# VH-VL binders against Protein STK_02290, part 17

Target 1, 225 residues: Protein STK_02290, of Sulfurisphaera tokodaii (q976g0)
Amino acid sequence: QEQLVAVNELNENLGKVLIKIARDSIANKLGILKINLEDYLSSLNDPILNKKGLAFVTLETYYGNSTSLRGCIGYVEAVAPLKEIVSKAAIAAAFSDPRFPPLSKGEFDNIIIEVTVLTKPQEIDVENRWELPKKIKVGEDGLIVEYGILYSGLLLPQVPMEYCWDEETFLAETCIKAGLEPDCWLNNKVKIKKFQGIIFREEKPKSEKILIIKPSEVKCKKEEI
Below, E stands for the ipSAE of ESMFold2; O stands for the ipSAE of OpenDDE; V2 stands for 0.75 times the mean of E and O plus 0.25 times the DockQ between their complexes.

## First folded at step 5 (VH-VL)

Design k04 (from a16 with heavy chain T101K Y102F W106Y, light chain Q49Y; framework fv_acimtamig; at its last look DockQ between E and O 0.65; V2 from the best seeds 0.57)
Fold by OpenDDE, look of step 5:
Structure k04 (fold): chain C 225 residues (1-225), chain A 126 residues (1-126), chain B 106 residues (1-106)
Amino acid sequence: as target 1 above (225 residues)
Amino acid sequence: QVQLVQSGAEVKKPGESLKVSCKASGYTFTSYYMHWVRQAPGQGLEWMGIINPSGGSTSYAQKFQGRVTMTRDTSTSTVYMELSSLRSEDTAVYYCARAEKFYDFYSGYLNYFDYWGQGTLVTVSS
Amino acid sequence: SYVLTQPSSVSVAPGQTATISCGGHNIGSKSVHWYQQRPGQSPVLVIYYDNKRPSGIPERFSGSNSGNTATLTISGTQAMDEADYYCQVWDSSTVVFGGGTKLTVL
């Protein structure tokens, strides 16, 4: 990972473009839009969009007064320009999320798209693993837990806010997501990484208005995982 | 178009080592994990191991621990699999197969094998 | 070790529906992928994440997964579908393949 997009390099205009990339990518896959996706992405010449980046794309079904998760996929290896990552993540979120069937054309106009751009993950080093919770800030940090190549889990900064987790619970849940025991973060052989993110979200499906959300602004929903 | 092109067939003797190459093209090489899977004649598929995009991390099936080494060369978009101390039972077609890794809201996934090399037959005989 | 069990062979007449099972303990909680391997060829992904089709795979291919059994279904089976089929899952630290099923189109 080199020269990744920094959160402070992004603004509302770029956020709108990222949302559009995601929506257009999904639309194109559905056949609603008929474009050459590669040419479309190549035509975007903003230097920031062409920097390597990390991103998640989250899709939610819109019910007016509520929403439900419809897909969420992210890439945490900065191996491609941000514009490509968002496109890929959007398509994956819509059609390759194992939790959901592929998005249908009928659903397209009723989904909210959210793009989370991530900072470069950094390993948290502590002499005493019990100090890890002190190095983490809920509402700011996302977490990655890694144990070798086969065990890996990631939770976005907004996730612990949505579920009202404290730092220790956040660590435990990330361990679980990695396929490890909840106390895996006490094992010094397990790598704990933190990152930050910025969230761009449609106010409503296909809305021209894009919201910029800080993870700390996300309210607890008391929902079950 | 995605292509995985493997090195040619080899004949080896017991105790020797084999090294198979897999050259990737048509996609961003450093974006995908690479797996090796082998298939003995008339038998099923057997997973050997995985190497991450950077090449800095590997994991091997227990059966091959201490005997297999996987490496990557980003400059040539090539992945290598070396198997030492060959036995007659190592006679097989060896495949490279790429897999993507992504994360979702609840789980991290090492994905399926979406593209495979053409296979490399290695025959181990006295 | 986690084991996936497949029937050794399945036969079907052209135009009929072929079903290939993949048994595993609580396999319904796992994501199952299916690969087709024609004679002398490399495996090809035909179903991923239980029931999703890759681009280029005919709609006659479908999958399901629940309980202890995953199933690959091929409706309107054609001669070109004659192949070995393998189911595959991740089990913690390893990839596990089924033993494979030879589908014969009569």
Scores: ipSAE 0.570, ipTM 0.851, lowest interface PAE 1.0, mean pLDDT 93
Fold by ESMFold2, look of step 6:
Structure k04 (fold): chain C 225 residues (1-225), chain A 126 residues (1-126), chain B 106 residues (1-106)
Amino acid sequence: as target 1 above (225 residues)
Amino acid sequence: QVQLVQSGAEVKKPGESLKVSCKASGYTFTSYYMHWVRQAPGQGLEWMGIINPSGGSTSYAQKFQGRVTMTRDTSTSTVYMELSSLRSEDTAVYYCARAEKFYDFYSGYLNYFDYWGQGTLVTVSS
Amino acid sequence: SYVLTQPSSVSVAPGQTATISCGGHNIGSKSVHWYQQRPGQSPVLVIYYDNKRPSGIPERFSGSNSGNTATLTISGTQAMDEADYYCQVWDSSTVVFGGGTKLTVL
């Protein structure tokens, strides 16, 4: 079974399982949960979990009525089964995000975990590059800008919703994320890929109840004027 | 357990080509980037380039552009590095080095080298 | 071309703290990785992202990075720590290594 996971195959129950995989993987690395991680993952026989997949795991510190980013790592190439991707991304988000120190045991009960599952990115192929904004749907599509292996930038589908960006701005900002000029998307040597995603998020730290967030549902966060 | 096993030492003359292999085991070959780094005698480390084993795409350090070719064979989990038009300055130990394919919003795919091959000594002399 | 500068050698007595510097313009805005290379062996990652230790690296290894200097610190230095140490960053989509520091434990 090497088919890719489709976002529409994922429901609330499977979202809970993905979050549990992430949380248990982190707990195991902290020594809070004493399991053999390889055996744990191999015991998960759901066909959807065993399809190759793409995901980000986001950790946020919970302060009751606010949160702050604590780590966010993902895989945007479908290199392994979804269950393994989520486990590895969770561990990396907790311990290997360059922006943050390794997660401590004291923090474990005060984080919320979010798993974002992505569709396989697909290159947008156009004859005239000025048509690229017309091929992008803000609120649905995430973007990847690539120039070779070494210049890569990614923005998730909710980002342009948060900032009230139009499609051209979304392209420009993704170019900047890749370390390129804002107009890099007009360069025929630069690949522009799009993907979709769905977000599964704990309502509170370690809660059984989860939120399912579609990027189109993200409200615009008007800048202060 | 992760292992990167490289081909044996070579002696070459100026103008010839070298080709070093790096066979990976203990992990899913296409799930990681592979880099090549060399070290001249008594000198430091010098990066040569990167290959994505999944699709075979490459990027080379500008110094080696036009002389280096990196390829892979997914059926044998092996990466190859070929360097042409050899000079005496190309005498070095050549290493393959693995990197995670983590994406983070700070560094992208530009990661550290977590496992290294044993190295292949190539001597270029007349 | 971005340059990383390391001292050529550092000598410490067993049990003392070794400090190896890696100088670079605005290196504090970059992620610094450190490799240990024992004589006749391949490099081994000892610190990544400035201050993180891979599994199997002793707690006596630590790192910091701010301003124009990154630092690898080895407390309680042991004879087995005798090696060459290299810092590494990415700059302009290329890998830059420092020139290396030979640590001698005397």
Scores: ipSAE 0.622, ipTM 0.844, lowest interface PAE 1.9, mean pLDDT 90
ESMFold2, look of step 5: ipSAE 0.474; ipTM 0.792
ESMFold2 (binder alone), look of step 5: mean pLDDT 93; pTM 0.948
ESMFold2 (binder alone), look of step 6: mean pLDDT 92; pTM 0.946
OpenDDE, look of step 6: ipSAE 0.450; ipTM 0.808

Design k05 (from a16 with heavy chain S57R W106L; framework fv_acimtamig; at its last look DockQ between E and O 0.71; V2 from the best seeds 0.00; counts 0 for: pae E 7.9 > 2)
Fold by ESMFold2, look of step 5:
Structure k05 (fold): chain C 225 residues (1-225), chain A 126 residues (1-126), chain B 106 residues (1-106)
Amino acid sequence: as target 1 above (225 residues)
Amino acid sequence: QVQLVQSGAEVKKPGESLKVSCKASGYTFTSYYMHWVRQAPGQGLEWMGIINPSGGRTSYAQKFQGRVTMTRDTSTSTVYMELSSLRSEDTAVYYCARAETYYDFLSGYLNYFDYWGQGTLVTVSS
Amino acid sequence: SYVLTQPSSVSVAPGQTATISCGGHNIGSKSVHWYQQRPGQSPVLVIYQDNKRPSGIPERFSGSNSGNTATLTISGTQAMDEADYYCQVWDSSTVVFGGGTKLTVL
């Protein structure tokens, strides 16, 4: 019953607030920032931050001229206000990503925080499943493949841009991500959903300046070489 | 304070059904999965299935497919597990257990149980 | 179906290190979680995602996972650590538990 955050409602100032929520949540967990996190989040009364939302938080270790992944966790069901989702995702990315040990105090000043806000995934309805590639826009849409509650695969909108995939390949790779056969998208029992995203990123660790990144701006890796 | 409070112990006869409740508090009910796990006397833990309280989607262990039904009531923050066609081997303590819904982009959902209910003993005997 | 194998029991003297194994085919490619269950009580999570410790769990609990074996390690074992311990993985769309290990502290 509550309205979802639309990506077009988010501006640079709200992007800065989302990054601050992520950074303060991690700092609080580390003992660097001594606040009651529940009270902090409750004090944020901006109507847009209180709408239900979907987000990923990505942490990268900063090396000056390059970065490397340090954690990336998100929520793809709109079950809580955006401010809470970003806080939980930030903490999870820092401390619960199975690829990495928990973030240390010593690392805190040397990470870049990135918040990706997603639109509500919408199921793609077609009479003929062979029409699905025509309903997908590479460079704009991310995909979710679902079979039941527990099989799911998600690929962000920038992924097919990075790999120079066409729409059919994008569908097949998302099926593989879900642990299903590449042609699973032809199966009527499999749900295909699409969504969009916008990325807010610190330019440097703890910087006040942020970057706003659209997935369509991502260049194909073959073109980089 | 996360708390899962289950309904009280029951005695059943073979062929009947049981229905156990699990009332959640101290967190956003619809933002976490709920699982059911049982433990026969002197035995180990056995997974029965999962419900997503947001929307009510379920998945059941193969052993219980066709006998188990899991439901929820979001207005009372309560999940229910019903097991039909009871047999004496269904005598067990039945636990509800909460799982995070973290999505790891590479490995998908992460499923471990951070909070458990107190357990409900169900005895099936003639 | 995927099977996790644990020893039925492990005994250690107080202050010594206890190790509890959890065997499974290619378990090193899975995330392993560990639960402690004291007699008459509900299970409690002590290690998640191979080697991570929830808040409130003493630092003497640690875990590892590689190849075909995951291990729960309790250093400086205390009488209060006497309990049953279960490993657990997610395999395909199902949760699989090990058979449990009774830890006795003499």
Scores: ipSAE 0.013, ipTM 0.608, lowest interface PAE 7.9, mean pLDDT 87
Fold by OpenDDE, look of step 5:
Structure k05 (fold): chain C 225 residues (1-225), chain A 126 residues (1-126), chain B 106 residues (1-106)
Amino acid sequence: as target 1 above (225 residues)
Amino acid sequence: QVQLVQSGAEVKKPGESLKVSCKASGYTFTSYYMHWVRQAPGQGLEWMGIINPSGGRTSYAQKFQGRVTMTRDTSTSTVYMELSSLRSEDTAVYYCARAETYYDFLSGYLNYFDYWGQGTLVTVSS
Amino acid sequence: SYVLTQPSSVSVAPGQTATISCGGHNIGSKSVHWYQQRPGQSPVLVIYQDNKRPSGIPERFSGSNSGNTATLTISGTQAMDEADYYCQVWDSSTVVFGGGTKLTVL
């Protein structure tokens, strides 16, 4: 793969732009905005936005004191510039998450947008597969489990934090996500990759203030997947 | 508009190989997975395999393992499917199909075919 | 291997509602997609992710999925809806199609 966007290349300003891309993309699809999305994205000339990247877009319904998941979609391969990935992921999160009906216009103003940008995944190589948990850090690393193209699972760095997983549980859950057995990470034929991420989040719906969140700062929700 | 244009019909003999092309246009070629699906005369749809956007990864249905090869050329926005050691049973219309491929937290991969090529008839006969 | 089961044929009078079933073990936990194939033509996506319609697909097409059965429903069926219909899922290791259902509009 070519050079992907690195987390250290991103700053608050770019984070704001990414959030805006996501919000505007959704708004345009809803008909709230009437823009040529392609022209809009093309007009963004920041070199970082034009590098290929990985990202997830998470939507949450805002209730003032609490939030609930409303959609989460990403790409597991860096198939396009970061600006396009975020746009596509945002639209997909709003309208193509199978867990939720398409977002309505009435919901738009009550949605918090979160953009997670991922680093280039790196394969973890160990002589003894039992040492894999020692090479992973919950609160920092996301995981990808791959066994061919068809068996692939990805969990973001904040996920094990949200569910209070340790490294071994994180591996097991990623295996399950890939459609494999929980102990698939012990199989030498299975590739285990780790990556890091940075999270940009609206403080509240349509807020000008963007929060930068480290996965390690995410608190355990004590909820079941 | 999105278009997938496939190569023309072919007549082959048993033991030969076929290679069908699928030229894509109207979208960012390197952003989508491509699948191949075939359909024997009067029969249903049969999945053959998948190739990722970069072309570096493929996966084939077990039935075709060892006989099928999928490739893609970014410079020409073309995907290829080669099937070797042809048999009469390989007589079919072969389709390329673009797949929307998302990843969500619970369901994992989301794949469906939003655009299809026009199909390529390959007849295998002695 | 995961198997999807469809009726071989369904008949409906014009203006009536056609229902096509797609059976699979715990299919309700999967995303089901539906394709229409008219004679001599390529398949066309008519429903994706159980109940979502692509742009250009008439509102008379709808889908549902629960338990062990997914259903494609065509209300106010028209002559042009006469076609083969295929359900499809992604099952971790493969793409799986149903056997197809021939819908005849009487």
Scores: ipSAE 0.376, ipTM 0.784, lowest interface PAE 1.8, mean pLDDT 93
ESMFold2 (binder alone), look of step 5: mean pLDDT 93; pTM 0.951

Design k06 (from a16 with heavy chain S57R Y102F W106Y; framework fv_acimtamig; at its last look DockQ between E and O 0.69; V2 from the best seeds 0.00; counts 0 for: pae E 6.7 > 2)
Fold by ESMFold2, look of step 5:
Structure k06 (fold): chain C 225 residues (1-225), chain A 126 residues (1-126), chain B 106 residues (1-106)
Amino acid sequence: as target 1 above (225 residues)
Amino acid sequence: QVQLVQSGAEVKKPGESLKVSCKASGYTFTSYYMHWVRQAPGQGLEWMGIINPSGGRTSYAQKFQGRVTMTRDTSTSTVYMELSSLRSEDTAVYYCARAETFYDFYSGYLNYFDYWGQGTLVTVSS
Amino acid sequence: SYVLTQPSSVSVAPGQTATISCGGHNIGSKSVHWYQQRPGQSPVLVIYQDNKRPSGIPERFSGSNSGNTATLTISGTQAMDEADYYCQVWDSSTVVFGGGTKLTVL
């Protein structure tokens, strides 16, 4: 009965609406935009926005030629319409990310907002768990290591691209993210799930123009020692 | 106004089962996890398990595995906790507690309880 | 399994600062949450993610977390602060509570 948003249902115009939902939700919490957020979201009647969905909202501080992470919160259990998930994730990324203080009014005009919509995670079934790396495609798949009811660790599809990881390293790092040993993916009691995503990103702070980014297009970043 | 209203106190005999309800209001029921926590007389808080109301998925603390069942009814915004094969040490106040479902990309799940039910006293005596 | 250790009681004079500790191995790498439970009432969240206060919690409540100890601090302690206080963490698959600390204001 419940239908989830598929990534292929999202086009550039809906991506712009998702980014606007995120930005307006943050602006409302800052007192910059005086709206009733519940009424605003209720007025959005697009059938696709009203389907249950999975999303992350990423905020980055803009420095002109570079950006730095400012918050990244998502919902990976489809519990509400996509429009509501994006609104809540945006607010949480701005104000509830434990790595950062709450976003200030002074920062608002100099952040870039990114919305990543995810497909429903699917468990990877293999007869021999040593075959798991062959079932994963870096640049396409995100990974979840799951133990119990909650996702224990999750890495988005762009992460292994950013770090230049191969598939086995991607599995190991996702295990580590879950607080487990790097080889946890060989353990039959651990579920490994994969998903895909599409990224909608402001080109510049508050820009009307957005970028649609496939995870495969993310370039490797250098690490310094 | 978020509110969690639980069913009334119960008196049970050893070997019986109990079922406590927790009715949620003032928020989107399926958007938050629901936990159950109990507190024996004079004792601290003890986590029993979690249910995701959206799909009904559950996870139980090992101590209660096999005796506890958590269910929900989305049409009434109600979560239920059933505990079977009751013993005298199951005498406690049983709480439902709401938790945010969001996931921090770097730190994982942020499991804390922002709203609690009023508690249901269950007395198990022979 | 992971264990959180709290003192069983703490006493403080009105207006003074109360500190309640929560000990755990490498607890500084975890997010610590604190609950107040007044007699006959349900627990109430007073600190989350180590040092953040929910809306409606007085600013005299603060928290810190480093090394092997998290601390709840109540400055200017009032009679209405007399309660049991519990620390809580998430341990990869379970919720863990401390044993609780009874705060007495005399």
Scores: ipSAE 0.022, ipTM 0.638, lowest interface PAE 6.7, mean pLDDT 87
Fold by OpenDDE, look of step 5:
Structure k06 (fold): chain C 225 residues (1-225), chain A 126 residues (1-126), chain B 106 residues (1-106)
Amino acid sequence: as target 1 above (225 residues)
Amino acid sequence: QVQLVQSGAEVKKPGESLKVSCKASGYTFTSYYMHWVRQAPGQGLEWMGIINPSGGRTSYAQKFQGRVTMTRDTSTSTVYMELSSLRSEDTAVYYCARAETFYDFYSGYLNYFDYWGQGTLVTVSS
Amino acid sequence: SYVLTQPSSVSVAPGQTATISCGGHNIGSKSVHWYQQRPGQSPVLVIYQDNKRPSGIPERFSGSNSGNTATLTISGTQAMDEADYYCQVWDSSTVVFGGGTKLTVL
C-alpha cells in the first residue's frame, strides 16, 4: 500500500465525482444507464482518482424525514485506484450486501449514496497495551484489528459516534468484528491500526449538492448493530 | 475473460516438494485474493490457504502449517503454492481459485470463489 | 472446527426438482456458497451468498439458508446437472467445505 490517497487531497469537486462514479456504476448494473464502465472509469484522468485508495460505499433508503441502511461495502486493502474501488464498492453495496436483497430499479431513485474515503491505516504501537485507548480518538479514528489474514475487523470512524462508544468499547467491538474476543486488543500479537476518513454524502437522492461530513459531526442514534 | 492457468501434472516421491503455479489473466491481478484448494482422488474439496492481493500476507489451514508456502509474482501475474515433505496422502488435484473479497459492515469478509484453475494433478508414490 | 454436513448422494428424475442440503450450526448466520463439479472438471460457482446466481448460471438454480440448514434447489433438473455439489462457508479462521453431494439424474 504505497502512495494512497490522502484525505487532504480530496475536495468537494472530487467528492462529487466519487458520488457520481458510485451512482453511475449502480445505474449501469441496473441497466438504467448503458455505458462501458471500464471506458468510463478510464476516461477519468484526475491524478487523485488514479491513486490507490480505500473507500466504503454506504447506501441508505430515503424516506424524506429519515433514512435506513440499505447496504455498506468496502475494501480493506488499497488494491486499485480510488475510482475503481468506489465503483466496485458501490456495486457490491447495492447487490452483494448479504443483509439485503439486490437493489431494484424501483429503489434507485430513492437511495442516498455515501462515500467514505479512508487514509492509510497506521499501526498503533504502545509499550503497554492498556494505553491503546489513549491513542485513539472517537470521532476521528477508524480502527482495524488484525490477527493474521483471516482475523480482521474494520470499523469506520463514524461508527462509534453512531453508537456512542468510548475508545475502549470501540476497541472491543472492533475485536468482535474481527472474530476475536472483546479483549483481543490487549494481546500484543494482535495488530491495532487506526485511520481517518472523509465522508461525501448526497443531500438527497441524486442531489447535485454533496455534503462533506466529518465523523465527529455524526450524532448518536442509539441503535443496535 | 478471466483465466487461471495452472502448471502441468507432476509425479513426486515421498519427502520431496511440489510447487504449482497459477497464471492469471483477463483481470486486474493485484485486486483479488487467491486461494488454494486440493482434492484427493474420489474425495471432497479441502482448503489449503489464502494469499492477499499484494502477496505480503498469507494464512494456511492448520493441517498444512509448516509445510505449505504461498507466494505471488505481480510482474508475471502468477501465484505459487509449494508443499514440502510430501506424503502419499498428498496425492491430489490442486486448484487455485480467485476470490471475490468484500468487506461487509455487518458480516465482515465476504469470500467466494468465482473462478478456478483447471487443476494440477500431483501424484506422490514411492 | 466448523463442520458442514451434506448427504452423500441425491437422485432425481429429469424435469423434477432436486434439493441438496448443507447442515451447519447456525449456518443461517453465515453466507453459504455452492459449487458444481462435473466429472473431470474444475468446480464452478453456481450460488453465492445463500441465494444469488452468478452470470451464466441458469435460473433453475436457487438457494436458501436459514437456521441450521442451507439448501441448493435445482428445478427442472437436466442431465447436464449431474455433478458433485459442494457447499462452502467462511468461518473466521478458515474456509470450510461440505463433504459434497453426488447428484444423479436418472
Scores: ipSAE 0.435, ipTM 0.802, lowest interface PAE 1.5, mean pLDDT 93
ESMFold2 (binder alone), look of step 5: mean pLDDT 93; pTM 0.951

